# VH-VL binders against Uncharacterized protein ycf53 (ycf53), part 37

Target 1, 237 residues: Uncharacterized protein ycf53 (ycf53), of Cyanidium caldarium (Red alga) (o19887)
Amino acid sequence: MNRIRFISLILNLDSCDSNIQEYSRLAYVHDLNKLMDENFVSLLLIILKLAKNSKRLQPTYHNVYLFNLLKSYALSEIDGYVLGHFSRGFVNTLMHYKNAQYETLESLLSANNFFEANKFTQQILLELAGEQSKQRNWMYFTDVHSINHQSVSDLNHLWELYSQGNFGFSIQKRIWISVNKNWKKFWKKIGWINSNSKWLKYPGEFMWAVNAPPGHLPLFNQLRGVYVLEFIFDYYL
Key: E = the ipSAE of ESMFold2; O = the ipSAE of OpenDDE; V2 = 0.75 times the mean of E and O plus 0.25 times the DockQ between their complexes.

## First folded at step 18 (VH-VL; framework fv_amivantamab_arm2)

Design z5 (from z1 with heavy chain W101S F102S; at its last look DockQ between E and O 0.66; V2 from the best seeds 0.00; counts 0 for: pae E 3.0 > 2)
Fold by OpenDDE, look of step 18:
Structure z5 (fold): chain C 237 residues (1-237), chain A 120 residues (1-120), chain B 107 residues (1-107)
Amino acid sequence: as target 1 above (237 residues)
Amino acid sequence: QVQLVQSGAEVKKPGASVKVSCETSGYTFTSYGISWVRQAPGHGLEWMGWISAYFGDTNYAQKLQGRVTMTTDTSTSTAYMELRSLRSDDTAVYYCARDESSSENDFDHWGQGTLVTVSS
Amino acid sequence: DIQMTQSPSSVSASVGDRVTITCRASQGISSWLAWFQHKPGKAPKLLIYSASSLQSGVPSRFSGSGSGTDFTLTISSLQPEDFATYYCQQYNRYPLTFGQGTRLEIK
């Protein structure tokens, strides 16, 4: 990838986001990092501003990554812009999410704190499922149907965006279907069990980084989360 | 209330096998797992392994690989631990414990323990 | 495997005393540490989980602290029923491992 192509992606002139293979995603990120210098960062900031003002800025994998990358430079101009326009989070702002919990989740995801993001995701789901689920700290199947469809979609979207398409319910569903909805095969493929079909110990044996296998996150309790996850796959996605 | 009731004491000869049962009640058996822990005389607690009650998936301590088999019967909400090729150093009190295999409240309920004595 | 080392191996104390037991992990386990009380002829009893969370029904005189590799169990005012052996356990990774135990005896 070159700088021109990357700019075109920011301006939504190229459709590379959703159909990039896993190995290509990592290569893409690596190449993007090589393109970054002080002058280019300044240019990208200008383009981002223009895109936002023109209502053309979309929450894509590239734009989310770009935004986080820009933030990492800790420039006063960037900080001022972020605080002024994206104080609630990049995606939350663009998508107009109303739930404050999603701001917290996005903050965790943007910080690559996938462990806490996962925990918080479970809490969000419990709360969305209803007071009884929240009190039990346990979602029954009968509670899951109460979750708003848009809420699940938004959760999925955040996970996908901040993982460059590596994580999220939709990714999990795709993988699940690819193995004929066989849970054990599914778990193996997403890295919840090892190659010998042995369960991993939460949390230390799970990977809490973007380089984890596709579908690795978010993590559901395998003892009780099977039906919940299945329900999500079947009815929310 | 949650209860785990284990089978009675066993006396075995070296080379024999023993199977200890752990009958559970007061909770949804299939929503949890069972860990087994033993304590030899004069020694501390030793984790033996874990089993998912519903799925039957197991994780054993490496030390016991090949000699231990954990199983469950969902119809009776009972977990079983079989230890084969018994030797004198297997003499211990064996415990089952409810284990969700999560970060919180694991091992919150235990069986009363089963003494297994291995002697010639 | 993660080795858990408790200190001391034994301690003599009197009723009313403040008792502190330490547990060290050979590698970082975050806060995934539990404390158990074990009396002869009885099953182990969970006291603390997640390093500092008090198990339901456990007296408030028990407390846990620490993270990473160093953890502490404290009994603020020892009661007669507290004389037992105490174990720390890490549950961050398989295999689950216990400390060697600390025997708390009457002085």
Scores: ipSAE 0.824, ipTM 0.924, lowest interface PAE 0.6, mean pLDDT 91
Fold by ESMFold2, look of step 18:
Structure z5 (fold): chain C 237 residues (1-237), chain A 120 residues (1-120), chain B 107 residues (1-107)
Amino acid sequence: as target 1 above (237 residues)
Amino acid sequence: QVQLVQSGAEVKKPGASVKVSCETSGYTFTSYGISWVRQAPGHGLEWMGWISAYFGDTNYAQKLQGRVTMTTDTSTSTAYMELRSLRSDDTAVYYCARDESSSENDFDHWGQGTLVTVSS
Amino acid sequence: DIQMTQSPSSVSASVGDRVTITCRASQGISSWLAWFQHKPGKAPKLLIYSASSLQSGVPSRFSGSGSGTDFTLTISSLQPEDFATYYCQQYNRYPLTFGQGTRLEIK
């Protein structure tokens, strides 16, 4: 039944295509609300506890979405489970991220607060680039060389997972390559410039929801040139 | 210290053109844009348009489309606004202001203003 | 375009008074509103951004509130240097637009 497929997805038993953008599968899991009753919720929590204790569970687009859906029911049983086993956040807990700021970022992303998640991502990148970038409140093009590769990968992973594969530097890179690295075509495709090739007004003309164009978030100010983002695409992803 | 210093007052006849300069210092010119704002006597502030210093991209107020040209010279860190086909109601003080399109507190630094008088 | 309407058009007040100026947008602008102070012969000065955030170097007697379409600038205890014209300005979308201004005068 549909419940069996739900369990298969949350346990990572359904091997997905290597394509990190899996929106077609999310269309079929939207029926989860029809499956959620107190007995099925209890079963899912037991299964998740078992999978976590085996230490082989990896976060995916699907199980992050499913876990977030479980949290949305706001049942005391679920809330107690989350506090007891995933207080740092689902992805942080499973991936053992070292930077405590990623707990805050995950919390913002899980709440679909993409505006604040984007602002916090800029803060993280500035801190990783060094004190000079932090003091300026923007990154000079050579500062990007100071950022640890793993930190960029972890940051990107959170964006990918909590946007159902719609956002993240990796998604942006794929789109950039798909237009033969043409920056204006890239900006238009991800929705940073409009159909008249005019830059959108920050923050009100940008889209802060998962239905934004693929690759729309996180924002990276291109008015200072393309070098930093190009370097991230070429060397850190 | 961020400074925007504008060219001096101008007196023009209707039908002429005026080009106001805005020389910047104390920051990386190509990292920000410049907006132009004017105020006619007895009137409020009116946004005229914006230019990106890095790419030279512009966005003009519709009312002025076709009469205004904004440019930059990165070698002198200077922005320019040219208004053509001047009319008497273009008499105003013209301001340049620093504009960071990714900031919530744009227009944090302004030029001193340039009075342009259009008289017949 | 988004029309910004200020009220009142002018205010007469004494030093020490509490002054309130309102600004209404013709459509929702979230919190993307700024307040400027403008004195004769000087450039406009940014006071408040994001509806309620105080710009660096601006005295704490200035405060802003509101979201959506209705916004307020308050001066809690008027000082002699506060006599000026005040403008609200939306930056939700292009074109950027200002209110018509509120002139604050000595009573």
Scores: ipSAE 0.472, ipTM 0.765, lowest interface PAE 3.0, mean pLDDT 85
ESMFold2 (binder alone), look of step 18: mean pLDDT 91; pTM 0.926

Design z6 (from z1 with heavy chain S103T; at its last look DockQ between E and O 0.70; V2 from the best seeds 0.73)
Fold by OpenDDE, look of step 18:
Structure z6 (fold): chain C 237 residues (1-237), chain A 120 residues (1-120), chain B 107 residues (1-107)
Amino acid sequence: as target 1 above (237 residues)
Amino acid sequence: QVQLVQSGAEVKKPGASVKVSCETSGYTFTSYGISWVRQAPGHGLEWMGWISAYFGDTNYAQKLQGRVTMTTDTSTSTAYMELRSLRSDDTAVYYCARDEWFTENDFDHWGQGTLVTVSS
Amino acid sequence: DIQMTQSPSSVSASVGDRVTITCRASQGISSWLAWFQHKPGKAPKLLIYSASSLQSGVPSRFSGSGSGTDFTLTISSLQPEDFATYYCQQYNRYPLTFGQGTRLEIK
């Protein structure tokens, strides 16, 4: 990938390229990193500003990744712009999320702190499910239906965006369906059990990075979470 | 009140098998797992393995692979630990403990222990 | 496997003393460490989980600290009922492993 093509993706001028890059996400990320120099960063910032002002900036895998890359550069202009326009988070700002918890989640995800993001996701779900779930510190199947569809969609979206399509409920559902909704096969596919069908120990044996298997995160309690997850798959996605 | 009540003391000969039970009450059995821990005389605590009460999935200590079998009966909320090909060094007090696997405060409730003596 | 090493193996103390027991993991376990008290003829008792969280019903004189590889159990003022053997346990990875134990005896 060259710089011009990348710019085209950022501006959503070439949807075909966007689709192609989704098939080789790791290669895409590596290529982007190679393209990043001081001059290119400055150009990207200008493009970001223009895109935002024209209301053409969308929360895509590419744009989220680009935004995080820009933030990683300790430039006063970037910091000033980010604090001024995206203090709530890139996706939260663009999607106009109203729940402050989603800002915290996005912050964790943007920092690649998937462990804490996972824990916080569970907390958010409990909160959304209601007081009884919070008190028990886990959701009954009967509590899950209390969560509104948009909330689940937003959670899924954040996980997908910040994992470049590797994590999230939608990814999990896709994988679940691909194994004929067999939980054990599903768990094996997403890396919750090993090749010998043995459960991994939470949390140390789980992978808390973007290089984990597709669908690896968010993590649900396998003892009590299968029905919750099934409900999410069937009714929210 | 959460309770784990284990079966009584056992005396076995080398080569024999022993099956210890752990009857649980006061909580939803199938929502948790059970870990087994033993202590030989003059030694410390040793984790033997874990079982999911509902799913029956197990993870055994490598040292005991092939000799230990953990099972559960959901109808009676009882966990079982069978140890085969008993040796003298298997003489120990065996404990069951509630182990949720996913929570941060596992092993919060224990059985009273079962002494298994292996002697010729 | 993660090896847990406690220090000391034994300690003699008097009622009212401050007692400190340390536990070192062979590799990083974050805060996934528990402390147990074990008395002869009784089941082990959970005292501390997540390295520093006090189990419900446990006296406040017990406290835990540490993260990564080095952990500490502290009894601020030893009581007669505290004489026992104490074990640390990591539950970050299978197999779960205990320290060798620290025997707390009356001086």
Scores: ipSAE 0.813, ipTM 0.917, lowest interface PAE 0.6, mean pLDDT 91
Fold by ESMFold2, look of step 18:
Structure z6 (fold): chain C 237 residues (1-237), chain A 120 residues (1-120), chain B 107 residues (1-107)
Amino acid sequence: as target 1 above (237 residues)
Amino acid sequence: QVQLVQSGAEVKKPGASVKVSCETSGYTFTSYGISWVRQAPGHGLEWMGWISAYFGDTNYAQKLQGRVTMTTDTSTSTAYMELRSLRSDDTAVYYCARDEWFTENDFDHWGQGTLVTVSS
Amino acid sequence: DIQMTQSPSSVSASVGDRVTITCRASQGISSWLAWFQHKPGKAPKLLIYSASSLQSGVPSRFSGSGSGTDFTLTISSLQPEDFATYYCQQYNRYPLTFGQGTRLEIK
């Protein structure tokens, strides 16, 4: 991979088909670090400024990672630009999400705090499902009908982008379909049950990092049945 | 509010079995699990296993595997723990406690305990 | 299995004293540690979860701290009703395990 290809990734010019292998997306992220030096970082910041000003920048797996990498260099010009134009978060700013809770979720995801991001995702879903779900602190199966499609799509988008495509309801759905919608095979493949088909102990036996099994996060409580997650997979994605 | 009420004390002979009940109220039974914990005289607390009320999935402590069966009855909101092939060292107070797969504060509510005495 | 070791095994203290009980795990458990109070003839009572989070309805004189392998429970001003045995419990992984207990005697 070369610098021209990474410039095209930040500009959303990657024309690769949706058939790109899942692990190929993660490989692109790993290659980016090998190409960095101070001059390239400066060039990428200039390109990012121009792309945002022209309204052509759309969030992708790669430019989310690049943005966070640029921030890690702690240059005063970068910090000033971030504060001035991305104070609500990179993805939130570009997509203009209206739910203020998504700013908090993005902050947690960008910091790789997947444990807290998972807990906050559950809180968002409960609030979207209605006051009764929020008060009881879990979702009764019919409450899922109150959650709108765009809210699920936005949550999933953040999880996908900040996990290099490894997490999110959409990845979970893909895996679920790949095992012919067999729930036990699905749970095992995403790492919610172990090789003996026993549920893992929350929170300590789950993996809170991007190298977890594909689809491992966000968690969704299955002790209350599969209906809610199945409905999300079938009708909201 | 949330209550877990256990069956009364039992006296059993070695080789017999015992089945302790844990009747719950004040919450949606099928939305939580139940853990069982025992305390032998002069000893600390020992986790025995748990059961999911919705699916009936279980996870038993290895030392009790093969001797313990945990079940639920949704129509009465009751969990059961059966311990078979009793030995004198199974003499203990047996507790049920509410458990949730997705929470950091498991065992937030306990039953009052059931003394099981195993003697010749 | 993760072994939990408490210290001291017993303590005698006066009303108003500050009491500290420690708990050590045989391997790292992050913050996945709870403290229980167990009075004679009563069910155990959850005091602290996630090492430092106070369970609702528990007096603020109880506090917890620690991470990794070393944890403490502190009672800032001992009251007569605090006579009990105290257990730490890890929930980092199955099987769930308790410490051997610390008996707190009020004199």
Scores: ipSAE 0.658, ipTM 0.849, lowest interface PAE 1.4, mean pLDDT 85
ESMFold2 (binder alone), look of step 18: mean pLDDT 91; pTM 0.918

## First folded at step 19 (VH-VL; framework fv_amivantamab_arm2)

Design b2 (from y6 with heavy chain G33T; at its last look DockQ between E and O 0.91; V2 from the best seeds 0.78)
Fold by ESMFold2, look of step 19:
Structure b2 (fold): chain C 237 residues (1-237), chain A 120 residues (1-120), chain B 107 residues (1-107)
Amino acid sequence: as target 1 above (237 residues)
Amino acid sequence: QVQLVQSGAEVKKPGASVKVSCETSGYTFTSYTISWVRQAPGHGLEWMGWISAYFGDTNYAQKLQGRVTMTTDTSTSTAYMELRSLRSDDTAVYYCARDEWFSENDFDYWGQGTLVTVSS
Amino acid sequence: DIQMTQSPSSVSASVGDRVTITCRASQGISSWLAWFQHKPGKAPKLLIYSASSLQSGVPSRFSGSGSGTDFTLTISSLQPEDFATYYCQQYNRYPLTFGQGTRLEIK
């Protein structure tokens, strides 16, 4: 592993590294910590600022992880200044999300606070579903039709990026399809019910970390029926 | 306003069964679960299990598995708990309580309690 | 199963006193603990959830603290209506379990 590849990866200029696979990419990202020192971190942050200003930078699984890693190593006033250009959040800044709540969600995800990120995602969905869903504090099955496609895509994108592809509605949909849309098999695969098909106790029996089963988060209350999640899978993804 | 109203006190003999009802109002019955909790005289509270109103899914305390059945009637917004093969140590006040699966403040509304006495 | 052990079993106190009740879990439960107040002939009443969050409508003289295995309910200035039995309850995992109770009695 070398520093030129690191720079290419953080800048999303990955045409020169054709051997990266989904699984090897995860292992590759974990090994990058061995390359870090104060001077290299400072160089990467300056490069990242310049790439942002050129509007060439798009968020990826790799550069989201690397940006969080660089934040943990930022040691100087210059590093603080460069990180300040992403004060709304790395993904939020690059994607220009309009909903200010996505800044809060990204802040929670970047801090690995998946418990609060999950709760906040539910609040965002209720807001998007309309006033009745917000006041009721849950979504009636017809309210899901008020949620626009882009809002779901944006939520999913944040969850995917900050979980290295392990979480989000898209991975949940993929798993749901892989079990022929069988809800009980789906819930078991994503870890919402146990081997005896009994629902896990919220919040203590759920896993609030990136090493949870694929598709484990965000949670979606299935004891009010499957229609809302099914609609999201079928029509918004 | 949310209200849970339970059936009246019961006196039963050992070996019999009892079915306690919990009629709910003031909220959407199918959107919540109902837990059952009991308290034997001189003892603390004991969770018995819950039932989902929407699917009828249940989760029973293991010590009661095989003796307890929880059901719902959506048309009357009523939950039921049946305890079979009654023993004298089943003498208790039985409570139903409303539960939200994704909530940190469970058991926010309770029924008034139903005294079940198992006497020889 | 997670066993919940309360201490003390009984407390005699006067109006205005500060009262502390402890609850110990047999294994780690993070912050997934609730406190209930129970008066004879009444249904239990939720006071505290998530170890330290005050339920709506509960007076601010009640507070909770702790995480992991050791938890505390504190009543900062005891009122006449606070004489009751108090239970902790873990909801970290099924089966849900309660402590044996702490009876708070007038001195």
Scores: ipSAE 0.618, ipTM 0.832, lowest interface PAE 1.8, mean pLDDT 85
Fold by OpenDDE, look of step 19:
Structure b2 (fold): chain C 237 residues (1-237), chain A 120 residues (1-120), chain B 107 residues (1-107)
Amino acid sequence: as target 1 above (237 residues)
Amino acid sequence: QVQLVQSGAEVKKPGASVKVSCETSGYTFTSYTISWVRQAPGHGLEWMGWISAYFGDTNYAQKLQGRVTMTTDTSTSTAYMELRSLRSDDTAVYYCARDEWFSENDFDYWGQGTLVTVSS
Amino acid sequence: DIQMTQSPSSVSASVGDRVTITCRASQGISSWLAWFQHKPGKAPKLLIYSASSLQSGVPSRFSGSGSGTDFTLTISSLQPEDFATYYCQQYNRYPLTFGQGTRLEIK
């Protein structure tokens, strides 16, 4: 990866990297970090501004990462721009999300706070499922059908974008299908059970970072049954 | 209201087996797990393991592997803990407790405890 | 296994006193620590979870703090019903382990 290619991605001139394997994405991100210096950061900010103004800026894995990377430099110009144009969050702004809960979720995800993001995701799902689910603090599989399709899609999208395609319901579904919808194999593949088919202890034995296995997050309580997650896979993705 | 009611006290000889029951009510049995904890006289609390009421999956303390079996009966919302090859150091009060895999506040409800005495 | 060590093993106090109990883990357990109260002939009672979260129904005079390896349970103003044995428990990893207990006695 070089600086020119990176710029091309920002401007949506090259989208071929969508075929990068999940494990290679982390390496890709690492390489991008090595390209950064103050001069390049300034250039990227200009490019970001131009891309936004021309409505060419898309919520891609690369652009989300770039945006967070730019924010991490804590430069006054960047902060001012972010505050002025992306106060609701990068993705929320570009996708025109209206639910304030998605802003909170994006904030957590952008901070790499996957633990809280996971908890908050569960909360969002309960609320979307209806008052009864919320009161029970538990969603029945029958309640899943009450959730708006776009809401689940948006949740999934946020998880995918901020994990560079490593997390999200869609990733989980893909993995689930790849193991012929065998739940035990699925749980093992995504790291919810160990090699001895024993459940990990929540939350300490789970990984709350982007280097976790594909599909590791968000977590879902399977010990109450698999139907809720199954319905999410089948009807919303 | 959530309740866990355990079986009565047991007196056993060394080498024998004991099976303690924990009848639950006031909640959906299959939506939680049951953990077992014991306390020997003059000692602290010791985690023994848990069982999933829904799947039947178990996780036992290594110290008790091979000697302990946890089971559930969904029709009666009852959990069972069997301890085999009893020895004197198994003398303890045994507790069942409601647990949840994806919870940060596990062990929110307990049984009243069951005294198991192992003596020759 | 993660060893949990409480201090002190016993403490004598009077009603109205501020009492502090400490728990140390042999390795980092983040905030995944619970505190239990145990009275003779009764079942243990969950007081605090996630190191500092008060369990529903537990009086506000109980509080927990700490992270990593060092944790503290505090009773701001001891009440007669608070005399009991207290245990810390880590649930960061299996097997779950408890401290040896702290017996809180009336002075």
Scores: ipSAE 0.852, ipTM 0.945, lowest interface PAE 0.5, mean pLDDT 92
ESMFold2 (binder alone), look of step 19: mean pLDDT 92; pTM 0.935

